Miniprotein binders against q8wwc4. Designs and how they scored, part 5

Target 1, 195 residues: q8wwc4
Amino acid sequence: STEEKPQQHQKTKMIVLGFSNPINWVRTRIKAFLIWAYFDKEFSITEFSEGAKQAFAHVSKLLSQCKFDLLEELVAKEVLHALKEKVTSLPDNHKNALAANIDEIVFTSTGDISIYYDEKGRKFVNILMCFWYLTSANIPSETLRGASVFQVKLGNQNVETKQLLSASYEFQREFTQGVKPDWTIARIEHSKLLE

## First folded at step 2 (miniprotein)

Design Fd4c
Fold by ESMFold2-Fast, scan of step 2:
Structure Fd4c (fold): chain B 195 residues (1-195), chain A 108 residues (1-108)
Amino acid sequence: as target 1 above (195 residues)
Amino acid sequence: SKEVAIFVEGLSEEQLKKIAEEAKKIAEKYGLEVTFEYDPETGTLTIIIEGDPEKVLEAVEEIAKILEKLGAKVLVVVEDGKVTVYVKGLSEEEARKIAEEIAKKLGS
């Protein structure tokens, strides 16, 4: 006999099929190259996507807890104002379903990238991120109609079902000379819970 | 040792044979045991990999990347005493039956 070896918990890598659009992927990579070439030589779409995933996990948790004051620097004021009424009126189970644990985000895709100028000539980049995540919140299947994910414990009779939900967060940064290089969330879409 | 099963559905018989061959090469590369079960009625290939835990995880990740490129419709991964089913176009009851069947086959 020997001493028990310490085990590290390793989250299962999951592939969710049918969520990638090859044409959109190509367009997104071209636009990412344009941002790098003309706006910011330090920009990396891969690094941005990882940061956006972290932001989504953090923001969605605060949103589910109605901690709107803590979101003022992360989410655009107009967006936050609109969300306050919608989120506070949700049942507790729907509020809980808004929160994505970082370990339960199963797929992330980069959607549209837009570059535009406002009325004052300020330069903006918006990047739409779509996140697919699992939730243990008890949401009726009649309400969601999304893809189901379900777990069965080996060696016991417990069966656990998790719902697969998606949310789209649009991140915006101003690239005007002399402006802070901060990303803020300019749009949050959750078709099953917020619309 | 650690045992993991990968359940593949939605690919042609020719693609499933290709995946089985690739999975066998990957398992051999890592010094792991691999077993294949094919159900012609459902068109399902089950890939069972057993061996050193760290090597099994590396092999699973490599196989998963290949499956992702092929756009398989159902992916089931079994590890650490649980079965997780990702399904497109199946009912909850059908997904449950698949997970239970795989759990039963992996029971010792």
Scores: ipSAE 0.006, ipTM 0.290, lowest interface PAE 9.8, mean pLDDT 70

Design Fd4d
Fold by ESMFold2-Fast, scan of step 2:
Structure Fd4d (fold): chain B 195 residues (1-195), chain A 108 residues (1-108)
Amino acid sequence: as target 1 above (195 residues)
Amino acid sequence: SKEVLIVVEGLSEEQLKKIAEEAKKIAEKYGLEVTFEYDPETGTLIIAIEGDPEKVLEAVEEIAKILEKLGAKVAVFVEDGKVLVEVKGLSEEEARKIAEEIAKKLGS
């Protein structure tokens, strides 16, 4: 068998991550309650967040592969048209960096929740989700310099280092009575790849 | 002023309550503002601490030591939009388990 010896002094391990708008988290809970109370008694911000995380993993992979036809039911038409030109013009390493595997999503946060009515009395909710994810895509560190994006390092480089990126997806649903209860992606932001 | 969020997962509800109580005492000791949010479905506790930058960092270090004593493997600290995950002072077995969990997360 292997012998274990207790050690008093151990190395410090550190990972530095970017986190968008943490102060908004408490405010977001109040707006989530308002959605539940006035719009949909079955709404859960926790269930929504998990679904949004799955949607992000799926949509980001399809974008990286330029499979735009499969995104027509998930992404608003105007947004998808704008993204087609931007994404297809990206170099392959940038395209690969758009894709987040579900296991590589390190952190999620809820940004802004917008509740509004249009001129015709239609009810809308927009929820901005911010995702922090690890990528093995080969993007030069110099290209990411000066952004709110951080490199992940573990110990003395004893473990393979991956780069950390962030993306923000805005989800929209119409809560007007009789309308389909479908969430669509109304905005995708990736400041380093989709500017 | 400085604001730091501490996100804790992977501990029992009883251990999370103990952390919240200790964090409140530490915040009071340093004259800091503290707020808590708990999600029973995910077992996540978020501790928000705000005040003087040097005092906030000292409070965070004391809380990190308590997390270590309770057997917490990873604690996430959010500081001015940056998340710092620090792991220290663990047994060899605990260090291996944390390295494996972080490596799994990084290597999926």
Scores: ipSAE 0.000, ipTM 0.145, lowest interface PAE 13.2, mean pLDDT 67

Design FdH
Fold by ESMFold2-Fast, scan of step 2:
Structure FdH (fold): chain B 195 residues (1-195), chain A 82 residues (1-82)
Amino acid sequence: as target 1 above (195 residues)
Amino acid sequence: SKEVTIKVEGLSEEQLKKIAEEAKKIAEKYGLEVTFEYDPETGTLRIYIEGDPEKVKEAVEEIKKILEKLGAKVEVKVEEGS
């Protein structure tokens, strides 16, 4: 016999399948290659995506708790300033819905990748990441203008009602000679909660 | 960008496989993002489609024809305005 995994006894019956636009997938791979070839030989889009998923889970929780001081090194200052006003004004149930647990992120896709120079000759790469996640936050479906409600079962156990939400986080890194290789969040979009 | 959710009930594992393959072809043809969520305990499938409004409309109609051919009960919900 083989060692039995604990999750096999308590597994959700939900199956999530994602299919990316094939043209966008090709463009993403080409741009990832250009970053590797010209900017950073250690860059991997797969490793970046896993790190972005962790960053999303962490940042979204801090936002939901209005811990803006802890976000100053993770989120661009002008973006954080705008978000502080919007998030603070949200009802508590909406704030709770901003938070994505790592285990509840069901689909991740890489969107647009931008490579550019600013007026000062600084080199930037921006990578847009889109996340789909489940939340148990108590928000009526009518409140979320067409948002989907998904029922999750754990075997024959009780059904949990969860809503599927999406958020888009844009990550930016400066590749100018002598600059620290840190990623920061340059944009956060959540059409259901942050308009 | 337009987002549409298609909810269907009464699907078997065999039918689910056909829908997944066809939706993948539709995604490739129209250049759209398609995500599936299936609860095998209840037999409920949700299909999420996002992209250009005109292309989403065409893809939704094509998917509905496939679901109707399989005898599924279908509900369509449109995400409006951002």
Scores: ipSAE 0.000, ipTM 0.180, lowest interface PAE 12.4, mean pLDDT 69

Design Q4d3
Fold by ESMFold2-Fast, scan of step 2:
Formats: C-alpha cells, sequence, structure tokens
Structure Q4d3 (fold): chain B 195 residues (1-195), chain A 110 residues (1-110)
C-alpha cells in the first residue's frame, strides 16, 4: 500500500489545522470577548495573533542561535532552563530547523485560551498558539516522520527543498491591577525537535 | 425586564438539563436540536444584558453560553469520528455560531 494518496493528506490537513476539536474556534471567540469585557478593553485576538507570529519568529531564531540570555525577558525562567539543555544538545541542522521566518509561516491557529485566578487572586490568561512553517534545514525525513516535503524554484537555483514543521507556543499575561501588560512564553512544544 | 430575564435563564437551564439526559441515553439528534434552541435563548438573554447595561445579566449570559458550548463539544465527541460528512456539517454549524458570537461582540464594543 501507499501513504501518498491525496485524499489522506487532505483529511490529515483538516485534523492538523485544529479541526480535531471542532468547537475550538467558537470557544476562542467567546474567551477573547470575556478578556475584552472583564480584563482589558484594548484586547483583540486578531492583534494578539499577529504579535504572537512576530514573537514566534523572533524567539525561535534566538533559540536556534542559542542566545538564551536574550530570551530571559521573553520566556519563563523554568521553561528557559529546560530549553537550554535540550537545544544545545541538538545537531546544527536541527537547531536551524527551530527557526521560523515570518514569511514562511503558512498557518496559525489558537489551540486554547485559559482564564484563571491563582491562590493569591492574581489574574492570568494563557493563549496557546500553534504555528506551521516551512524550513530549508536539511533534516532526514525518517527523523521527521509525517513531515511534508516541498521543492521550490528559486531564481537561477533550480530547486530548494523545504519541509513543513509545527510548533506550539503558550503565551501568558497577568491582568492583576498595577501589573505591566507583558506577554511571556510559558511553554514551547516542538514534537519533532524538542520531544 | 427581571421577569423576562428569569424566564430565559430558567428555560435555558431546563434545555441544558434535558440535553444532558439525552446525551446519557444516546439520543444525539434530539440533543443537538435542543442545544441550538438553548443558544438562541442565551443570545436573547445577552442582548437584554446589552440593552440594560447590567454586568450581572451579562455574566449570567456568558456562563450559560459556555455551558451550551461544552455540551455541543460533548455531542461531537459522541458522534462517529472521521466521517467527512459529519465533520463538514459540524464546520458549517461552527461557522454560523461564530458569526453570531462576533456580531454580539461587535454590538457590545460599539
Amino acid sequence: as target 1 above (195 residues)
Amino acid sequence: DREKIEELVQKIRELTQEVKRLLKSGDIEEAEKLIDRAFQLAEELYRIAEETGSEEVLERAWKLLEEILKLQEEVEQLKKSGDPETVNELLRKIEQLAKRVRTLAKELKS
């Protein structure tokens, strides 16, 4: 049998693009409205998503270059500590594959929005963003099971091979009165490279 | 307004309780119809909250909407997964529901 049937790829795309839990989009709209109504009248999920794409491109590049000192203000301390060991142990081609160029991000989705209070009454919102992006890094396809491979013509270079990868970044902000309105990355998942 | 608000809240709660009963008995088609009706009533309650400017009514409306959405998610989990026709029908319903939520959000922001 063959794994290359177009119909199978179309069904897989729907699942990968966040249709494995079909109500998520509606829930996202409602949660975004609750944040606006009760926490921050300037909040917009559309503006947040654009900012999250920029943050993903920036942070992923710094990770690929092992510039961890520049990530201390952007990534939660415990998360950064775990990432230092995992990332530095990666081969250079895998490190390069972590980096997403903004123009190569082909799809984004919101995986979950969590609104909660801690034991001290501090207000938090966590937004999980899932990104699908293309990379030219030379990674063996056996290592990246399920990755789609593309070949693109680039000017006088006849073909460049690209692979489709995905990463999930969870953004957190504290909305407690008097706290600076900064988003921090509380979780990074990359099943092909970091797990 | 108070009488109308309490009437809507009671009707929505009755519908969500009946949905839970139908889901336990496996009557998915009927549960889905009652979920649609419950959402219509919750949307009406939300518009009353908007008109009166009552934060209490607004909070009650959004909690009921969240409960209805959770029940809709449970309905989908009980349907046969991987069926393209079922997935397409659900996507269509989600698109319609999302349009309604966006309209309510825009009206409130106005």
Scores: ipSAE 0.000, ipTM 0.147, lowest interface PAE 12.2, mean pLDDT 71

Design Q4d5
Fold by ESMFold2-Fast, scan of step 2:
Structure Q4d5 (fold): chain B 195 residues (1-195), chain A 110 residues (1-110)
Amino acid sequence: as target 1 above (195 residues)
Amino acid sequence: DREKIEELVQKIRELTQEVKRLLKSGDIEEAEKLIDRAFQLLEELLRIAEETGSEEVLERAFKLSEEIWKLQEEVEQLKKSGDPETVNELLRKIEQLAKRVRTLAKELKS
């Protein structure tokens, strides 16, 4: 099974898929442990990743539909303002390609984890999540440099072509005593659609 | 398992020192093998830290990871980065997963 779920109850490890960089795997485990040990005993990188995947599917769909008012509590205000301009100017086909169905997310990777204090002593954790997903959106391959196209057989003889896209969402939470334990999206990157 | 912790810390330190020597002599291939071994021992140390809840062991593991990480960066600089090959490997794995997901979807109906 290539499912990205933990094999053991104590470990926050997910299945490693050919990213030949042991540094990232070890670094992620160490930083996840630091968050658990010093900031929040209920923190789990595996549970966070599952929640982030759900958030990605939800937020990306709302962005594709230009429902920005519904994103005000989920996305940082300055980020949402910038995204509103970029997304609104996209052709409908490109807007549709922003949306990731939960069932079409093929791979999820935990990128950089940043733990820091600001000038006022507030505690922050930022976790960068990279999502790889398939889309049936009708975008010419010439427009999407480096996009991969896959043929998928769904019926007896019909094949469906889907393009593989990636998006990176950065999640931020403030761990300062007395602050709401909520994650917000502090950055959205989509190199092929949101340049 | 205090003895086990000290043993792991000692072995990791020995490996990092040997890596430094190999990098000075230009033996990049051997350096990579020892870095991989150091990461394996670091994982074991982290498991012990997690099981025991020891802040002391966690701090030691973190410091050792920083040293190994810096040595790995030096190796990559010397090899001159191969990012395109890493991306190609990742894309190949994603394609394999996509095929598996579609196969499983079909199996549900059969």
Scores: ipSAE 0.006, ipTM 0.216, lowest interface PAE 10.4, mean pLDDT 71

Design Q4d8
Fold by ESMFold2-Fast, scan of step 2:
Structure Q4d8 (fold): chain B 195 residues (1-195), chain A 110 residues (1-110)
Amino acid sequence: as target 1 above (195 residues)
Amino acid sequence: DREKIEELVQKIRELTQEVKRLLKSGDIEEAEKLIDRALQLSWELLRIAEETGSEEVLLRAIKLAEEIEKLQEEVEQLKKSGDPETVNELLRKIEQLAKRVRTLAKELKS
């Protein structure tokens, strides 16, 4: 159930259909309530989603610029180590395509919410977020197979071409007493740019 | 709908009790199978609660499903560790789940 390709296929299918799974929506709302009720009275899934969108825009920009030192508090160490190798090897146009401007994020989907305890009684919550965004980066069509292409007019006669890309970020927080209430990115997936 | 909800709650309770017995006897594999069955019944309970349209019943059904999901993860960890203290901790959590299911059954009957 740690398979990345099936998860990416599922999110692509959802956006093509133009709606979220109703059962997943209900589960997300209820799991958010459970987090609020038993872990953190300040928790709100709506506020979290807005914050995650901002975090995605910020983190993706730092990744595109290879500023890995600034990501140490935001991304899990093991994940950052793997990303450093993959991102550094990317051509500049692919690196630029990783960055999402907040104004160009078209759709945000809240995926699965996992609530669990480890054998030492530490409490964890993982929230998977999928972001769909437009990029003006010049990526060859063969590299972004299946990506949607849009022509956007700036003013009444200018035309700019943009491509639609998706990225999935998994956020994790520990709710154990005495632990900082910080969200850390525990997984980043980008099917078109990061294998 | 209330009758089906009460039936599912009772079945989950019975499975939880049997899981406790199996864990005490050291039959972790059978305990895991029964927890999986209880989880399936909890999701059925959630589905019926959604059709009923009662947010309170829906939330309680989800809470039970999450509790059982946690127990399933605990059983997976127990299979890997083999620690007797972990078995006792799991039994304690299963006991708590049984109380929660009983409370839901009483409130539905009222």
Scores: ipSAE 0.000, ipTM 0.108, lowest interface PAE 17.1, mean pLDDT 68

Design Q4e1
Fold by ESMFold2-Fast, scan of step 2:
Structure Q4e1 (fold): chain B 195 residues (1-195), chain A 110 residues (1-110)
Amino acid sequence: as target 1 above (195 residues)
Amino acid sequence: DREKIEELLQKIFELAEEVYRLLKSGDIEEAEKLIDRAEQLSEELKRIAEETGSEEVLERAEKLMEEIKKLQEEVEQLKKSGDPETVNELLRKIWQLMKRVLTLAKELKS
């Protein structure tokens, strides 16, 4: 039924862009409170998400340009070493697709928050952030199986075609007494571009 | 009434975020307001379930209202004792309640 098909597509799109997993969303809010209550009274998941979005835009651009030396303070050493090999081997159009302009980030969701202690009593928090963004890079449909293509119309004659991609960045911070209060990217996943 | 269910889902999300903000401040008075709002949402869910004619959903809505009443009683106890150590327990219960309300709302949408 052609009438049912458009409605189903619109519903699925709304769920992806308007809803994350509701159970995970509630769980995330509770874990954010635990961080605030026990680790850092100035912590805010809303402020963190804004900062993470900026970090994603910045880091993804540097990755696309293979400027790995500028990422040494932002990305964990082992992660950066692995990324150097993967990113360098990508075609230029795939490299360009890694970069997210902050204005083109359509939706941001907070995934799992992990709070843990190592055997030495050091305190760690890992926050997984998922970003959906638009890219003008020309990537074959075969590579973006399951992705959506958007057409953006600006006035009468500025029509741009963009593809919707997603990436997951995991941020880690150590809350142990006397450690710098810096967030480091401990994992980067991009199922369509990075394997 | 799909639109009413979507509106309820949005209110549940807002309430969950308010739980986080409330917890950041430790405000018992605000916790009481959040529980009262959860009761309103549960009553709305029960009304929609009655219109839909689902006996299973109705029973679940009634159970949620019972849990809300217990939570209101716990808030009264907290106001008398002033024990901040029980705040985490209250939060966990509010989270569980919101999770159940959200699950019921999603099922009602199906």
Scores: ipSAE 0.000, ipTM 0.117, lowest interface PAE 17.8, mean pLDDT 68

Design Q4e2
Fold by ESMFold2-Fast, scan of step 2:
Structure Q4e2 (fold): chain B 195 residues (1-195), chain A 110 residues (1-110)
Amino acid sequence: as target 1 above (195 residues)
Amino acid sequence: DREKIEELVQKIWELMQEVIRLLKSGDIEEAEKLIDRAEQLSEELKRIAEETGSEEVLERAEKLMEEIKKLQEEVEQLKKSGDPETVNELLRKIFQLAKRVYTLAKELKS
């Protein structure tokens, strides 16, 4: 074969998941420009996306380990309280499936970007990030209805079965003058494991 | 050498398919890396074509490399641009160039 089996499987997944059209991508770029122009001259959507991917890998691992105290600075309090009950109730194999290794994230998409002011005049930007990742966690096919299963060959003789899952994380930052430039996770959605 | 030329052309075509997918999803940084890889492969293709003495393949390889370099330049301009009107124009050029490179690689395969 001309290409590796794992590479061919990843190409097929990207095709099956569909494409964003150029107009939607341009809208995201324009909104990113508006953030840069009016809120923060240092902002870059490309740099943000890489940071968000790292944050997703880190936060998802801490969630899978039920280390909620370490998430206090990264996840909004109300969101963390709701997640604590849901995650703690999951079987161990489901908890393990929540964790995404950085190397196993196969596709990242930027969703909606929201720019708004609250009742007190504080400036906020919310960026929805969608992540597609592979997991080796042993989850019954009945539980992962609609999820894709792929066999990945690691080295010449090693074979590992992996399942494709997706999660959506919404990142929020306050751009009000004098506020620390910290991103906080304001929403986490995982249709297969959490809802 | 003939097998090497076929392998390089195949790889460039596959890279361009992925570039178009990444551009549609807005992953410009990853697309740029694959475009850079395609340029490296096109330079290797040109070198092998020169060594084998195939003028037809060499001319097509040179055109492919030229279009890939144009694509690199437009992506670099997009990264430096903050003006919405310029961004829209650059995005149209980038998608046109990516499709042109894809077409040239596909033609070279046959």
Scores: ipSAE 0.000, ipTM 0.086, lowest interface PAE 16.8, mean pLDDT 74

Design T1A1
Fold by ESMFold2-Fast, scan of step 2:
Structure T1A1 (fold): chain B 195 residues (1-195), chain A 82 residues (1-82)
Amino acid sequence: as target 1 above (195 residues)
Amino acid sequence: SPEELEQLAEKVWHLLEEAIRLEKEGDPETAKQLLSRIRQLEQEIDRLAKKYGNPELVREVNELKEAIRFLQELIKELQEGS
């Protein structure tokens, strides 16, 4: 059942994803150490997380504006192609809700770190980042069933209504010799706005 | 050496996997054995940290030691309570 109040449900997810779960916290530290030891001596999970937060704010803004050409080097081609069709078909208010301002990101967590080799011997690291952010985009309550609604007072007579949304961006880097050493976004999940 | 760091990280990862299984299944005697192995591994980490004079490497190893201490606390909680 998904009848739980959004605030309680979102707090529970935040706890599960790491800050209050010592096993997940330790798992992340060990996998980060393995990336540092085996793949990249300059790697830091703290630095990566801050960079990923900025990338999320930037990429989500470009998606909301349908500036797909500017995303070609940041998002995997196959993912961007599929995402272009879905985003373009969204109403303007839904497009606006995709964008997260850096100052409105209220919580960031590292969800999963995968280190693996495929059947062709290519080396990959995937890091899932989960972001919780506030949006003032006007979206009907029936479309965002289960989302938390907040009201923010600006000055003495103005009240802005904001909703809490979450998005998960998976970052991938290939460490195979001769491959470009860049992080790219290999997956974008937004349960309320994207299928 | 690079191989020493890799082997150390793999040992820590395997202990974490065993700790996760212990959390699900529970066994007080296995918990004691796991804590003993973690204490031995922390000593190996200390030895390795002193071997390197690189401040960046020492910092990374210290972060790994912090992870080990969290594992110790978790296993002690599982051992002493529900």
Scores: ipSAE 0.026, ipTM 0.510, lowest interface PAE 5.3, mean pLDDT 73

Design T1A2
Fold by ESMFold2-Fast, scan of step 2:
Structure T1A2 (fold): chain B 195 residues (1-195), chain A 82 residues (1-82)
Amino acid sequence: as target 1 above (195 residues)
Amino acid sequence: SPEELEQLLEKVYHLIEEALRLEKEGDPETAKQLLSRIRQLEQEIDRLAKKYGNPELVREVNYLKEMIRLLQEIIKELQEGS
């Protein structure tokens, strides 16, 4: 549809804006290569990003529904404790805005990739993923100052307001020999809803 | 100009792609050629950074130089391992 075309242009523009930071893109490629070369020959940043997008959609929905028990294996214990307090205190419309449907994630980008050893010699990789998504949750403009707002008409009958929000999820995995190859969310940032 | 920086970044991207392919193929001859090309790009980057004198651009160029250093180390390890 004609009205759908402007949203597709905005989605394309968001992707182009992601490529406007070539330094981060090159840095990400090099660090991804190091992970593959020295930690895990099966690692792929493309496959990781796809999985992270699915995890974001799943985790954000569980957070919006306050189903914290189901997040215990997905989110670091200390992070989950803090999130439970913050999310529970949010109004229902703000809780609903936390949830991102997989089909409404308009852009993803990889932020910082950290490779490090702790004091005990354990090997860690942290990957920061940034997501841009559309939400139909009714939030006052004052709360989402600076967020883009889209109006979508469903034929001649209804107008649905969608707002563009962003969230950053940091994924961590331990690559120490003999440890389960599981990614855990070590940080969640949502500047508009979680502060 | 911004176009010069964009062209240099594109050259770095292509070298990284070639290095990633080389890792899978393990060809020492190609590794030597890539190292030579990386040294040339490093010199071009230094020249560009000095030419512009913009603090933000200098920081971006320094990040690029660090990436090139890492790539050089990776290629050197590939040469020693293959």
Scores: ipSAE 0.006, ipTM 0.215, lowest interface PAE 9.6, mean pLDDT 71

Design T1A3
Fold by ESMFold2-Fast, scan of step 2:
Structure T1A3 (fold): chain B 195 residues (1-195), chain A 82 residues (1-82)
Amino acid sequence: as target 1 above (195 residues)
Amino acid sequence: SPEELEQLMEKVFHLAEEAFRLEKEGDPETAKQLLSRIRQLEQEIDRLAKKYGNPELVREVNELKELIRWLQEVIKELQEGS
């Protein structure tokens, strides 16, 4: 009952070690241990998470200001090209909402961690980081469908409104011997602003 | 204890490493050995779950069980494929 079809090209299947479910604390620790034990004895998920938080604050501000030249060493070329068109077309209020001040990041979570080899035996790790942050940018609630709104009282008659937004940044590093030990942002998702 | 959890994590690392190699090499005898190691890890996880009444540690042990079951399915699929 199974029909055999000819193939023009024989492709080597990439090996991927990942999970379909979001990574909880225990799974994250196991994946971090695999990276430490197998790829890099200096790797720490705690230090990585703090660095990723700093990178998110920095990159998001540069994106909001359309300073794409300064992102060339931090963001993958293909991702940056796509973001340039999307961000440039946003209204100023939406651009401002992309920027996360480090003091306004209220929650950070590690998503999926992928450890894999490509067809040439190059070693890669991808870590998805999810950030929740507050913004004072005035964006209509209809545009930010599903976002939470908070009011902060500054004195008896002054009320500052802040909205809770989330963004997911995927970081990638190649661990192949002789390759520079740099993390690059391979994906940026902001469902409210960058659809 | 934290030391026992670290040892389990190390054993899970070795199983994941061998699953990677099995996908490339397709050795059926290696697959049989990996399935035996998974059974041993499940027994060690059960031992730790029974030893500790700490709800947080029991939760961590249960999450490790779920991860081991997932690895077991991956290795079985690789064995069938090879």
Scores: ipSAE 0.011, ipTM 0.185, lowest interface PAE 9.6, mean pLDDT 69

Design T1P2
Fold by ESMFold2-Fast, scan of step 2:
Structure T1P2 (fold): chain B 195 residues (1-195), chain A 82 residues (1-82)
Amino acid sequence: as target 1 above (195 residues)
Amino acid sequence: SPEELEQLLEKVLHLLEEAWRLEKEGDPETAKQLLSRIRQLEQEIDRLAKKYGNPELVREVNELKEIIRWLQEAIKELQEGS
């Protein structure tokens, strides 16, 4: 089942908001059903996606504030160590841009779902979540190459310019019998701010 | 064609939803019906592969066929009481 990585079709149109082709959408739903059927009857991709969105808003805010001690149970140890070095070195405006307010997340998509066993027979599921969000952080356009710029009406007649950014968070859970049913963030990618 | 592919994807989703409902309702006659419909979809997939010799479309059809087989396995497990 680790061999079942969705591939974009050659003729599939790429959209800024990261819309997947119809086959990837169906594949995701079937893999979600298999997780429910074989691993966890309480699993729901819809509930997972909402939880992941909340986790993204929470984790990204803590990262922007360099509160790494509060992330120790949410982010894999090795990933957190690497992020601490990268985030700490960012200018304050770039740190602020990492944070996504829940109300400013404009689009969420489920990427790759990996279901696999390791050499010891432990069962793992990795779900890649992609988020598109608006930020008011003042980042030079040179730094955010290709980022879309929006003017948003804030409170009646007021208008504020916001930039659209995307981030990908990979969530992992072990479904092996007797293991704690916790999701851990195993990867964070932000092409505009984190390499 | 892309339109025929989209129609097959909609049918696969419908069968997936029905398989989940089957588990909750415990209807063995519905299970037999779903398996028959899935087998029919496999035949239509094979027909599309033969009709359209475009390498890109053949790849899409093969991926859809793989998806159908995952669905068949899931339904079988539900009926066996997994």
Scores: ipSAE 0.013, ipTM 0.345, lowest interface PAE 7.4, mean pLDDT 72

